VHH binders against RNA 2',3'-cyclic phosphodiesterase. Designs and how they scored, part 4

Target 1, 188 residues: RNA 2',3'-cyclic phosphodiesterase, of Aquifex aeolicus (o66967)
Amino acid sequence: MKVVRAFVGFFTSKSINEVAERIKKEVDLKIMGKWVEPQNVHMTLQFLGDITEAQAIEVIKNLQEISKKNIPFRIKYKGLGVFPDVKRPRVLWIGVSEGANKLTNLAKEVARLNAKKGIIPKNSKNFVPHVTICRIKSYDRKTLNELLRKYRTVEFGEDEVNKIALISSTLTSVGPIYTVVEEFYLGG

## First folded at step 1 (VHH)

Design k04 (framework vhh_brivekimig_d4)
Fold by ESMFold2-Fast, scan of step 1:
Structure k04 (fold): chain B 188 residues (1-188), chain A 120 residues (1-120)
Amino acid sequence: as target 1 above (188 residues)
Amino acid sequence: EVQLVESGGGVVQPGGSLRLSCAASGFTFSEYWMSWVRQAPGKGPEWVSSISSSGGSTLYADSVKGRFTISRDNSKNTLYLQMNSLRPEDTALYYCAKGYDFEDLSYDYSSQGTLVTVSS
């Protein structure tokens, strides 16, 4: 049986899609890794892992239900952070200030409805609203610390969260390829 | 610097088995997803399998599901691919790759590889 690796989320607007490229140039090889290409910048609300076509259909129904019960809202992208922490930085990300609670509530609703259909991802993480810009391979500690301090309170842009999508992910040697399976407008 | 060294390739007949190994260094192996990717002559790279940092979750390409098993030994910083019921179509150069994060599946790709040839 065919399975697809999938997540629920949305692609970010051009307001922040080029932030990864700008910061990559600024740090000039002092932070190295897989920098997210502009077309791949996204927000993940729930990672699903491998799902069957039957499960994908159930997720789509759930997202349609959620889209009718939630209205669009604004979010502001602000600050840089790392996961898991500055002592062992593996992921460099852009945070969310305004609208973070609404994103968290939306993500919880997605997880709740999927769980009702028995779609419960293994090894799932607690939701933290963020946009990944680099998967860190190596770094200069001073440069990273200065970068995080410089951008601690900087606003990078804003989006209206007006749709949610089921997105498939294909692993390749040059990075992930994302395809929108189905998307729904909030309030629609 | 991340270093990944593949081994275990060879020549086998259809229906045979091989076990590939990947010795990893330069990073905290136990914290990352790991993957196997292959490239057959004249084809682009094809993702084969991935394993979570703990080994608790595994993913397989449809073409190998039920025949290949990915595993890891975090105490030895080693990734494995057990290949059973090999077919001529499995002939390829096999690479291991460091996965940075489960959600995005972004990873480093090794250029060295190990050659698997399945011939009648």
Scores: ipSAE 0.013, ipTM 0.188, lowest interface PAE 8.5, mean pLDDT 83

Design k05 (framework vhh_brivekimig_d4)
Fold by ESMFold2-Fast, scan of step 1:
Structure k05 (fold): chain B 188 residues (1-188), chain A 120 residues (1-120)
Amino acid sequence: as target 1 above (188 residues)
Amino acid sequence: EVQLVESGGGVVQPGGSLRLSCAASGFTFSNYEMSWVRQAPGKGPEWVSSISGSGGYTLYADSVKGRFTISRDNSKNTLYLQMNSLRPEDTALYYCARWDYEGTPYFDSSSQGTLVTVSS
């Protein structure tokens, strides 16, 4: 059985695609890891893991259905945070202020329809809207804390969420290579 | 109930080898990317290695590349870390971690860790 590593989401606009590179330069090796390349900056609505071709077909049908029932909406990117927490930071991310509730509802709808086809793990955590900019390997605590404080209320840009996609991820030693399998415009 | 149980740590001399195991239960193991993370004395957590659900793709921290090998046995719901050419700076508590979403890494609260001490 051939499988593909995939997620449901969308790629962000140029307004925030270069934020990872700017912050990487600012911290000057005091936060090290896999920094997200501008072309790879994205919002994940649901990570699927390794799925079969049959499962991918079902996800595509679900996304087409969802796209017809949802209209485009605006989101604002604001603030920096870390997962799981500041004691054990593994991911540095940009938050969503305005539009977070609509994004969360869209993600829940995706998860609900995929679950009806047996595609969602039941033990998935609560969705938090975010854009990953670095998967952290090592960090200087003082630098991280000062970075989070400095950017807590900083606005990075905004997007119109007007499409959703099934995206495949090929992991490499230098980072992921993403391929859009299929995408659908909201309101179509 | 999600459970991750690490084992295989111990005391070893520089240049020695150890194999760590992580026994997973309570979820469909093959559907998740798994990682090894370590915390050295006086330092924050450091990501060590990751493996895709199928085992088809692996990633390593630069500090361990060429010395450590991550692997998994999906029929046994077990994750492994083969550690060769161990150095004093590899001394740490090693944790097994599951990713719930790509780009949303959660460490399961059930992860207990296993201690590796490299001493001369």
Scores: ipSAE 0.005, ipTM 0.182, lowest interface PAE 9.9, mean pLDDT 82

Design k06 (framework vhh_brivekimig_d4)
Fold by ESMFold2-Fast, scan of step 1:
Structure k06 (fold): chain B 188 residues (1-188), chain A 123 residues (1-123)
Amino acid sequence: as target 1 above (188 residues)
Amino acid sequence: EVQLVESGGGVVQPGGSLRLSCAASGFTFSTYAMSWVRQAPGKGPEWVSSISYSGDSTLYADSVKGRFTISRDNSKNTLYLQMNSLRPEDTALYYCAAEDYWSGFSEDAFDISSQGTLVTVSS
């Protein structure tokens, strides 16, 4: 059966698209891994994994319904964090301060409507608004800890969340190629 | 459909050796970087090692460096982990992952879609 690897989310503005490259230079190889290219910087509201074409159609219908019930809002990007935790850091990300609750409510609405159609990702745990900047393969613990402390209260930029999309990921040896399958403006 | 099937785990004495295998299907294995990740009982996932798509570059966690060797056979779509000088703290369920399939970490939580292979190091 034809499947696509997909997520619900949106691409970030130019205000933070270069942050991954900037931090990569600052850590000078003391944190190594797959650093997110500027064109691939995004916010994920729900990771879907591999879905069928029929499931994609249902997600699209749900996003259209959600877009009619939600209006645009502002978010501020602030702080750095890691998943799952600092003892086993696998993902380095930029956090959200202002607007985090609105993003969380939007993500919950996406997950709720998709679940009604039987579209339930395997690891659907607590939603944490974040923008991934590096998938970590190797790190110097002191450098990572100092980086997280240094950037704890640093504001990286802001965005207006004015649309949501179903985005597909085609995986390659050099990284993912993201394609917008369908997108909807909030308030429309 | 991407599938990863781990095997080769077992019970071994401290100082012993095991070789894990990961059979990949549903994608062009030779174009993906691959990794080994482990999860000890009651703990979260820990990255162990990664290998480039060609096999020319490898990375290791400090806890296993010098003891484990990651390798791949692109003609067989198989990833390997040779584990030497095993320690009780290496006891864990071991998983393999394609580089970009770890997007689940950043999008939601750590996402392993396979059963893994159990390694137990005990006297």
Scores: ipSAE 0.000, ipTM 0.172, lowest interface PAE 10.7, mean pLDDT 82

Design k07 (framework vhh_brivekimig_d4)
Fold by ESMFold2-Fast, scan of step 1:
Structure k07 (fold): chain B 188 residues (1-188), chain A 120 residues (1-120)
Amino acid sequence: as target 1 above (188 residues)
Amino acid sequence: EVQLVESGGGVVQPGGSLRLSCAASGFTFSDYGMSWVRQAPGKGPEWVSSITGSGGSTLYADSVKGRFTISRDNSKNTLYLQMNSLRPEDTALYYCAKDLFYEGSGWDYSSQGTLVTVSS
């Protein structure tokens, strides 16, 4: 059975794609893990996991329907946070201030339509709009806490959310390669 | 192009010491952080220690903190790991890796690693 590892989302603009490299340099090994490369910075609306070609086709149809019923909107990237929490930080991320409610509604629509087709990811979490910059393997607690405090009110940039995509992940010897399977412009 | 050659492994009794070396070529050594990672038989890779390009900062896994010391000589393009108070649990193939270790191809620059066996 041919399957593809996929998610629904979009790639972020150049304004925040460099943030991971900047912060990685600032913490100078005090936070270690897999730092997201500029070309791989993205917003995930729904992680799908491994899906079949038949399921991918259904997702594409759903995204096309969603794109016709939603118009472009602005979001602002602000603040740093961690998942699940500061006691067990596994993921370092950039938050969304302006437009977070619109992203949440969009993600809810994606999940609802996919669920109607029986596409329900096993490890789904409640949606929180975020851009991952590091998957943490080790950290210095003081450095992490100071980093989160320093950047609590810092605005990293903004985007116009004008399209949504089904994106696949292919593992290679040099890391994951993300490929847009199909994308749709909002309002189209 | 990028080449890393590990050496210094061997068989040692619990409580003993070993010093590992990694000779680097094919890149500007002082511009990159370096790491030591290990893989025990039948297990996945485990990060051990890292050092910045300048040598100004070091970081260690909790399991080795206080026992291992990472260092580098940028004039010789060489990375070191001084391992003291060795335990059976330290038995593994040890690799050096260019830049920050991560759960991907960061260690693809290592050839075969150097084997450390701690046994009584």
Scores: ipSAE 0.000, ipTM 0.132, lowest interface PAE 14.5, mean pLDDT 81

Design k08 (framework vhh_brivekimig_d4)
Fold by ESMFold2-Fast, scan of step 1:
Structure k08 (fold): chain B 188 residues (1-188), chain A 124 residues (1-124)
Amino acid sequence: as target 1 above (188 residues)
Amino acid sequence: EVQLVESGGGVVQPGGSLRLSCAASGFTFSSYDMSWVRQAPGKGPEWVSSISGSGGTTLYADSVKGRFTISRDNSKNTLYLQMNSLRPEDTALYYCATDYIEWYGEDSYYMDVSSQGTLVTVSS
């Protein structure tokens, strides 16, 4: 059985793609880890894990159906947060303010259609719209708390969500290589 | 394929001890941080402890600090949690977790798919 590690989502615009590098410079080694490179900045609507070729075909059919029923919409990137929480921060991310409900509805529709085909990821959490900028390895607590406070209401940029894709992930020594398997424009 | 297999749970009385183990495979174990996470009946998941890849740095939740000790044996690809002075509130399903999955576009908010967990019940 041949499998591919995959997720459903889209890549973010050039303006937001540079935020991780700017914040990395600002914290100057006070937060260390794997900072997301500009070409890898993305929004995940559903992480699928390892899927078979047959499952990938079903996901592609579902995304095509979804793309015909949903029209493009605008989102605004705002605020910083951490997963799972500030006492044990592992992931630093950018939140979504305007358009968060439309993103959540889109993600729920993806999950619902995939579930109808028996494609149900294990250990999935409730959907929270976010863009990961750092996988944290070490941090200065005061610096992290001040960073989260400073950026709580800061807007980082905007995107028009106009397509959705099935994206494969291949881990390399340089980091993950994301490949678009198939993508569909919303409204067409 | 990344696999994590937890073991060592059981039933103990308050004040007792247990040692949990997590056997890891499918990745370079010594290169990644490892964590223990627990979920008590009817409650959400709670982070318990973490250890760096080298074993040089450890972190503990306030609720377990001084009672639990996290350790690892990189030659055996195994993570441990020594639990002493157990309390009824420590009753939970215990999972081990790794950051390896992050490189596949999955957030650390998710537990590794291969984890089954090991049940710890503290009761008199």
Scores: ipSAE 0.013, ipTM 0.160, lowest interface PAE 8.0, mean pLDDT 82

Design k09 (framework vhh_brivekimig_d4)
Fold by ESMFold2-Fast, scan of step 1:
Structure k09 (fold): chain B 188 residues (1-188), chain A 119 residues (1-119)
Amino acid sequence: as target 1 above (188 residues)
Amino acid sequence: EVQLVESGGGVVQPGGSLRLSCAASGFTFESYAMSWVRQAPGKGPEWVSSISSSGDYTLYADSVKGRFTISRDNSKNTLYLQMNSLRPEDTALYYCARYPDWLEGYDYSSQGTLVTVSS
């Protein structure tokens, strides 16, 4: 069966797109992994994994419905964190302060409508608003702890969340290439 | 477009020395950690050494520790590898790469520079 790897989300603004590169330069080899390139910085509302063309059509219909029932809102990017935890950090991310509740509600609505159509991603845990900046392969513990402490309350920028998209991911030797399949403006 | 041009390889006897250079263009060189990777005939790529963007922090594979020195000149967009006490097992095609691009298998269409250690 023909499938595409996809997620629901949106690409972040210029203010946040360079943060991964800046933090990478600061920590250098002391936190090593796959750092997110500026063009690939995004907020994921729901990772779908491999979906069929029929499933993609249903997701598109759901996003169109959601876009008509939600209005644009502001978010502020603040703080650094890791998943799953500091004992075994696998993902380094930028958090959301202002607007986190609205993002969480939007993500829940996406997941609920997709579930209604039988589109239920594996390993879906509670949504935490975040922008991934590095998938960690190795790290210096002192450097990571100092980095998290230093940036705990730092604001990195802001965005107006005014659209949501179904985005496909093609894995290549240079990393993922993301393509917008369809996008919808909130309040439309 | 990222462009990396390696040079400085050659034929040396065991115990000899070579200095490799990598001229970088198409990106902000000073902003990236850089690595040297080698590939011996019939084998896969082997990471050799990495250097931080500032040059203050370096890492080496156990096979080259104490013999090789990685360095960089950010004013010239150039990466170096000083190879001392060369051994026949160091024979390989040597490539430079942005960290972590080599981990992803990214190919800059670089030809590398050949190092042959033989008596």
Scores: ipSAE 0.000, ipTM 0.253, lowest interface PAE 11.5, mean pLDDT 85

Design k10 (framework vhh_brivekimig_d4)
Fold by ESMFold2-Fast, scan of step 1:
Structure k10 (fold): chain B 188 residues (1-188), chain A 118 residues (1-118)
Amino acid sequence: as target 1 above (188 residues)
Amino acid sequence: EVQLVESGGGVVQPGGSLRLSCAASGFTFSDYYMSWVRQAPGKGPEWVSSISGSGGSTLYADSVKGRFTISRDNSKNTLYLQMNSLRPEDTALYYCAVGEFSYDWDYSSQGTLVTVSS
């Protein structure tokens, strides 16, 4: 059986796509890991893992339904953070200030409808709107703490959230290759 | 400092069994999906199995379903993969990965080698 590794989300605009490269250069090897390529910068609303083609069809139907019920809205990218926390950082991310509640509501709608079709949410914790810029393998604590303090209130840009997509991920030795399976514009 | 340390690999005959372990540290283990990913010589990475933070939900690739069992012990911060009825095509380097709802998995570990041969 053919399965596809997938998530629901959208690709960010050029306003923040290069932030990962700039911060990587700034930290100069003191934070090492998998830095996200500009074309791969995205917001995940729900990670699905490996799904069948039949499950993909159900997700697509749900996203079409959701797109008709939701209108475009603005978000502002602000601040840097880490998951799970600064003492045990695994993921470095850009946060969302303005529009975070609307993103959270959208993500909850996606998860709710997919769960009704027996597609188990990959959410093990509360949804936090964020854009991943680095998957951390090693770090210097002082550098990380200084980075987080420096960028705590920095605005990186804005986007209009005007579409949602089912996106597939193919792993390669040089990183993931993302393919839009289907996308829908908010507001019909 | 996040650490994922795999162990339990080895050489086994076709039809044999192995149990892999992944000792996790540096993060709140029980809050995250965990996954096993493998890479056979000369091939790309293949997702094998995932388990929710609570252990209440598990998923398997079709190639291993019915033969492999993923589990976790949150009190020990340890992920397991019980591999039964092993086949030559299961020969691969096996990686433990944090699989979060928001990200692609992270192969931040050295992996453990599983070789199935006669």
Scores: ipSAE 0.000, ipTM 0.164, lowest interface PAE 11.1, mean pLDDT 82

Design o01 (framework vhh_7ocj_1)
Fold by ESMFold2-Fast, scan of step 1:
Structure o01 (fold): chain B 188 residues (1-188), chain A 118 residues (1-118)
Amino acid sequence: as target 1 above (188 residues)
Amino acid sequence: QVQLVESGGGLVQAGGSLRLSCAASGSIFSIYAMGWYRQAPGKQRELVAAITSGGSTRYGDFVKGRFTISRGNAKNTVYLQMNSLSVEDTAVYYCAAEYDWSGYEDYWGQGTQVTVSS
């Protein structure tokens, strides 16, 4: 059976695509791992995992429905955080201040419609709007704590959320290659 | 939620082979990808090999052509076949499981020592 690794989301604009590189340089090897390259910076609304062609078709139909019922909105990128927590940090991310509730509602709508078609990702968590900048493999605790404190209230940029996409991911030795399967512009 | 148990580490002569196994238990249906990382003393942890539930594989440049990652059928088990071992492969090898590469937590094994002697 043919499957593809996929997620629902969108690629971020130039306003924040270089943040991962800037922070990587600032921490100067005190936080090491897989830093996200500018072309790969994105917001995930729902990670789907491996899906079949039939499931992809249903997701596409759902995204088309959602795009007709939702209008574009602004979001502001603010603050740094880690998942799951500072004691076991594995993911370093940029948060969302303005527009976080609208993103959360959009993500919930995506998940709800996909669930109605039996497309329910394994081990899903409550949605938290974020843009991943590093998957951490090693870190200096003091450097990480100082970084999180320094950037707690810093604004990194903004986007207009004006489209949503089904995006496929091909894993390679140098990282993921993302391909837009289908995208839809938000309209009233 | 997920436990990883590693086996197969040990001492081997340069040019030899070793097979590492990692068995996952618990909420295994949550696992999207499994892989092996290694860490030598004073060095950062680095990716050796990974395999997704869809069968896509990824290898570190230093092991391409020498190591092969594969999955077991009956259990959520991954194997790392290590051939043509060199002293530079000496490290603690960690099994890891990821349920979502988009930003969710990794599960880690306790690590198994691989020592390659000349």
Scores: ipSAE 0.013, ipTM 0.248, lowest interface PAE 8.4, mean pLDDT 83

Design o02 (framework vhh_7ocj_1)
Fold by ESMFold2-Fast, scan of step 1:
Structure o02 (fold): chain B 188 residues (1-188), chain A 117 residues (1-117)
Amino acid sequence: as target 1 above (188 residues)
Amino acid sequence: QVQLVESGGGLVQAGGSLRLSCAASGFTFSDYAMGWYRQAPGKQRELVAAISSGGSTRYGDFVKGRFTISRGNAKNTVYLQMNSLSVEDTAVYYCATDFWGEDYDYWGQGTQVTVSS
């Protein structure tokens, strides 16, 4: 009873937060869908779906343990990609070059500890570090291919990953509202 | 809450015309792009036409020259004028907006368009 839609992750810096708006303007209507608003740009380490208050408490304990065992590290945002693939693109995202392995290890540790408490999302996927900028409803193939090629090696910025959070999502008439339930500094 | 209400669908003979309307509420209509999508039997939902807040338009290759999208900001309504209809245009037509962020997807209920030979 009283479930919340939640994920483990962190919000990205200002340099990345504006990329979705810039790319949206560049492609005009040739890639359409739900473009992520600047305040909502984030990195997801594990999507949890609907969880109970008891499950949220267990996740918080796990994040606190993880934060004590991991130190801050740098990541670089580079390139654009799509999920699941270019033939059926549904999600347009910014990739991670430097620091991708450390993000992957962090995400795996989150998933492992949560699984020990019986918190296992039904649609779990292999972790790929990414920042979503558009959930695609329609696209012009030529424009999408040119966009991916143009930005394949472009660096969009960098962040220091220095904290991890349990974040709740509430769907409203103005879109999703993300609320930090609790966050922990790495190395603290 | 965002509401999108489609109307204007129906049965029409090949070569005929229909005009679809989508009445929008719950957001600042003039600031957002609007689109018409369709889902034909056995096919994935696809873009038919889109119009930006500034009035630029985009069309699917299969409807270029036959369909026209327009918007009436004073009425919070987007329109799709469909001319020279063919049996292949038979589908449920949906209105959508790019208002929503990553995790929220709202579509109207759709309006059925059936084109007979």
Scores: ipSAE 0.006, ipTM 0.334, lowest interface PAE 10.2, mean pLDDT 85

Design o03 (framework vhh_7ocj_1)
Fold by ESMFold2-Fast, scan of step 1:
Formats: sequence, structure tokens, C-alpha cells
Structure o03 (fold): chain B 188 residues (1-188), chain A 121 residues (1-121)
Amino acid sequence: as target 1 above (188 residues)
Amino acid sequence: QVQLVESGGGLVQAGGSLRLSCAASGRIFSDNAMGWYRQAPGKQRELVAAITSGGDTRYGDFVKGRFTISRGNAKNTVYLQMNSLSVEDTAVYYCAAEPYDYLWSDDYDYWGQGTQVTVSS
């Protein structure tokens, strides 16, 4: 009946889910904000925003088509970065090294098929593979710069990308509550 | 240091008008899209209106034609002009800084404390 706030993506494995908590403890209040809880760590392939039930049905059909044409692949999590930049850091994230090109191609395929159905969110074309660990509210500049330098080449873990999902997000005062609307295994 | 402060809520009769204001730090205001959300008892928080740094606007279907969102750049303030109010508009209204310019939007960066709007008939 109503719109739902949604994205296309997948939840990360236990290899990476605890990184946000570990980094939070390391910076000891020198970087403050919304640190992502282990159960909420995820990769976004396309943020859709508010979509109707009819649009959700079309996205689900597209994800089913994509899942049949793509096979599972491995990615490695490496490095820390910030968006939009170090002058105005708002989001702290973990990058992807190995497998980034396959992940980018998957995200482009999602965006292309959704666009064919008139589902064109504003940010769909600027895909950067990343896993958010903190939405920054305040920070000590020296601590942030040292953190980014320290972890520039550090490998945090790896995942097999073997499924893709439409996930809904319910906004609450304590953070988002994510619900898998539908998911599909790659290669089937 | 960052902050959103709402004002302008209150009690109004059906058919009346209210103007809500949200004062933001200069950094939040210049860098983010700004929005208004509302939450009625027993319901989930929903988008009322949003405005990008470039002035593009988005409205919830239930308020189109009645509410207007605007930016006062000199005062780092976002406004919600609410006209033709109905009892169904009764809710706590929250100011939010929204990352419309970012690839991801799984949570909103900043929220105000909320301001109560009560519409009686």
C-alpha cells in the first residue's frame, strides 16, 4: 500500500562484521557517531530510496534475472576510507580490493535493469564498493588521519558474494532495522 | 560540533497554518540535503519533505500542494510552511540532515529532537 525505503545488496560475513566495534574501541571516543552494529554490516549495490510496492515487484524480477546470469565470486576487504573526503568526513568505510571490478559490474547490471523499468535513483551511476562502519558526527582530525594511514593497506577479511537481495530499511531513533524482502542465490 | 534545532510547533485548528523552522550548523546545512519527517503515535517515521543543497525538492504524497519546504541560506535554516492542516497531520515533526548526494543512504546522519504539531477540529 505504502512506499518502502529500500536498497539492493547483501549482508557481510562474520569475517568483517566485528571490524566496526574493534575500530570504535581503538579510537576511544576520538571519532564519535553511529557505529554499525555487527548484524547490520552490509554491502549496498544500489540504494533505491522510497519505492512503491509495484516498483519493489519489478526490482525483485530484475534481481531474479541477474542471479541466473551471474555466478558466485570472492572479494577481499582492504583499507579504510571516508566519504566525501578527508576535509568533510561523514562516513567511515572499509574498501574492496580483490573482486572490486566484479562487484562494480554486478552493481551496474542492477542499475541498468532497474533503469529499464523507470527505477532510477539519483546516486545509481557513482558506485564505489564499500562497507560502512561509522556515520561520523564528530572527530579528532589527527586521530582520523592516523587511523586512515594505519589501515591504508590492511586486509580485514574476505567474502564469497553468492546472493543478492532487496532489503527494506525502517528508520528508528536507535538506527535502521533491515528486513530482507527477497533474496536470490547467484548461479540459480 | 553539529546540531539541529526545531521550532514553530504547537496547537492549531483544522484548516489553519504553521511554519516550522530548523536551525542547523553551517557545515551540516551547506553539505547535506535537509528534510522533515513526522511520526504519529503507533506509526513509523515517514518523509514529509526534503530539499537538496541545490534547491531540488521532494514531498510525501499526503502533503503535496499544502506544504512547502525552503532554505534560508543566510540563517542556515530550513523551513516547512504547513497550510490547510488536517487532524491527520498531527504528529511529532523531526528535522533531519539527509545524504541525498551520497551513494549510500542506510541511515540519516543527524536528527533534531522533534517538535509536536497538534491539529484539532
Scores: ipSAE 0.011, ipTM 0.312, lowest interface PAE 9.2, mean pLDDT 82

Design o04 (framework vhh_7ocj_1)
Fold by ESMFold2-Fast, scan of step 1:
Structure o04 (fold): chain B 188 residues (1-188), chain A 118 residues (1-118)
Amino acid sequence: as target 1 above (188 residues)
Amino acid sequence: QVQLVESGGGLVQAGGSLRLSCAASGSTFSEYAMGWYRQAPGKQRELVAAIDSGGSTRYGDFVKGRFTISRGNAKNTVYLQMNSLSVEDTAVYYCAKGEYFSDLWDYWGQGTQVTVSS
C-alpha cells in the first residue's frame, strides 16, 4: 500500500521566513541543530503522519469544504518558545499573538472533519499555533534562557492567512522536502 | 543529550535472520517516531521501516513482508526484525528519531553493518 507523510498547513510569507537565519546568526553556535531554511518555514494546522491515497482524497475534500466556510484573517508573530519544555528543549519556535484564536478554530475544524472520516492521528497533542525555526541538537542553557527572555514579547512580523493546503513531506538525512498536494483559498 | 545506539548487526547467511536494536536516550521516547534507514556503498540512503508514536508502521517496498519494525517504550528501544535476508540487504543500517508533529528526523545513529553472504 502506498502511503504519504503529510500535514495540513500553509507556508509563511516573506515577513517571517528569514527569522530563523537571523536568530541562528545571533546565537553564534551556542544553539545548534537543524535551522529551518526560508523556503521551508510553515504553520502546521494538523500533522497527519502516514496516510493512504484514499485518506489524502478525503482530506482534500475536507479542506475544500473548510475553505468555502472561512474567510482570510490576519495573524501576528510574537515571542519565542520551546517544546517540550525548557528543561529538555528540542524545538525552538515562534508564537502567534493576534489571530491565535482564529488559527486554533481553523485547526479544530480541520481535525473535526478529518475525524469524521476516521482520519485521527494517534497520540495527537493539543494545538498550539507556532512556526518552528530550529530542531535543537545541542544548546548552551544560559544562551537559550536569555534568548527566550529577550524575545518573550518581541513581534517578528505578520501574515494574512488566505489559504490552506495538504502538504506532503519526503524525509531525508538533511531535512524534509515539502510538496503541496492541493491548496485552497479561504473564501473561495 | 539524545543519542541513538544501534546493535545486532553482523554477518549472516542468505535466508537467515537478524534482529537490530536501537536504544534511545531520553525520557520522551514514546512520543517520537522512530525509523530505520539503510545505505549500501554507492547508493542513496533509503527508508527501510518507520513506526510512529501510536504504533503505525511504514515499510520500503523491497523489505515489506520480510522485515518488521516494533517499539519497546518501556526500554526506549526500537527493533527491526529482518527475516529471509538476501545479499541485496547488505548495507549499513541507521536508526533515526523524530517528533510526532515533525517530519524531520532529528537524531541519527552511527549505523550498524549488516552483511549477507551467499
Scores: ipSAE 0.000, ipTM 0.198, lowest interface PAE 11.3, mean pLDDT 83

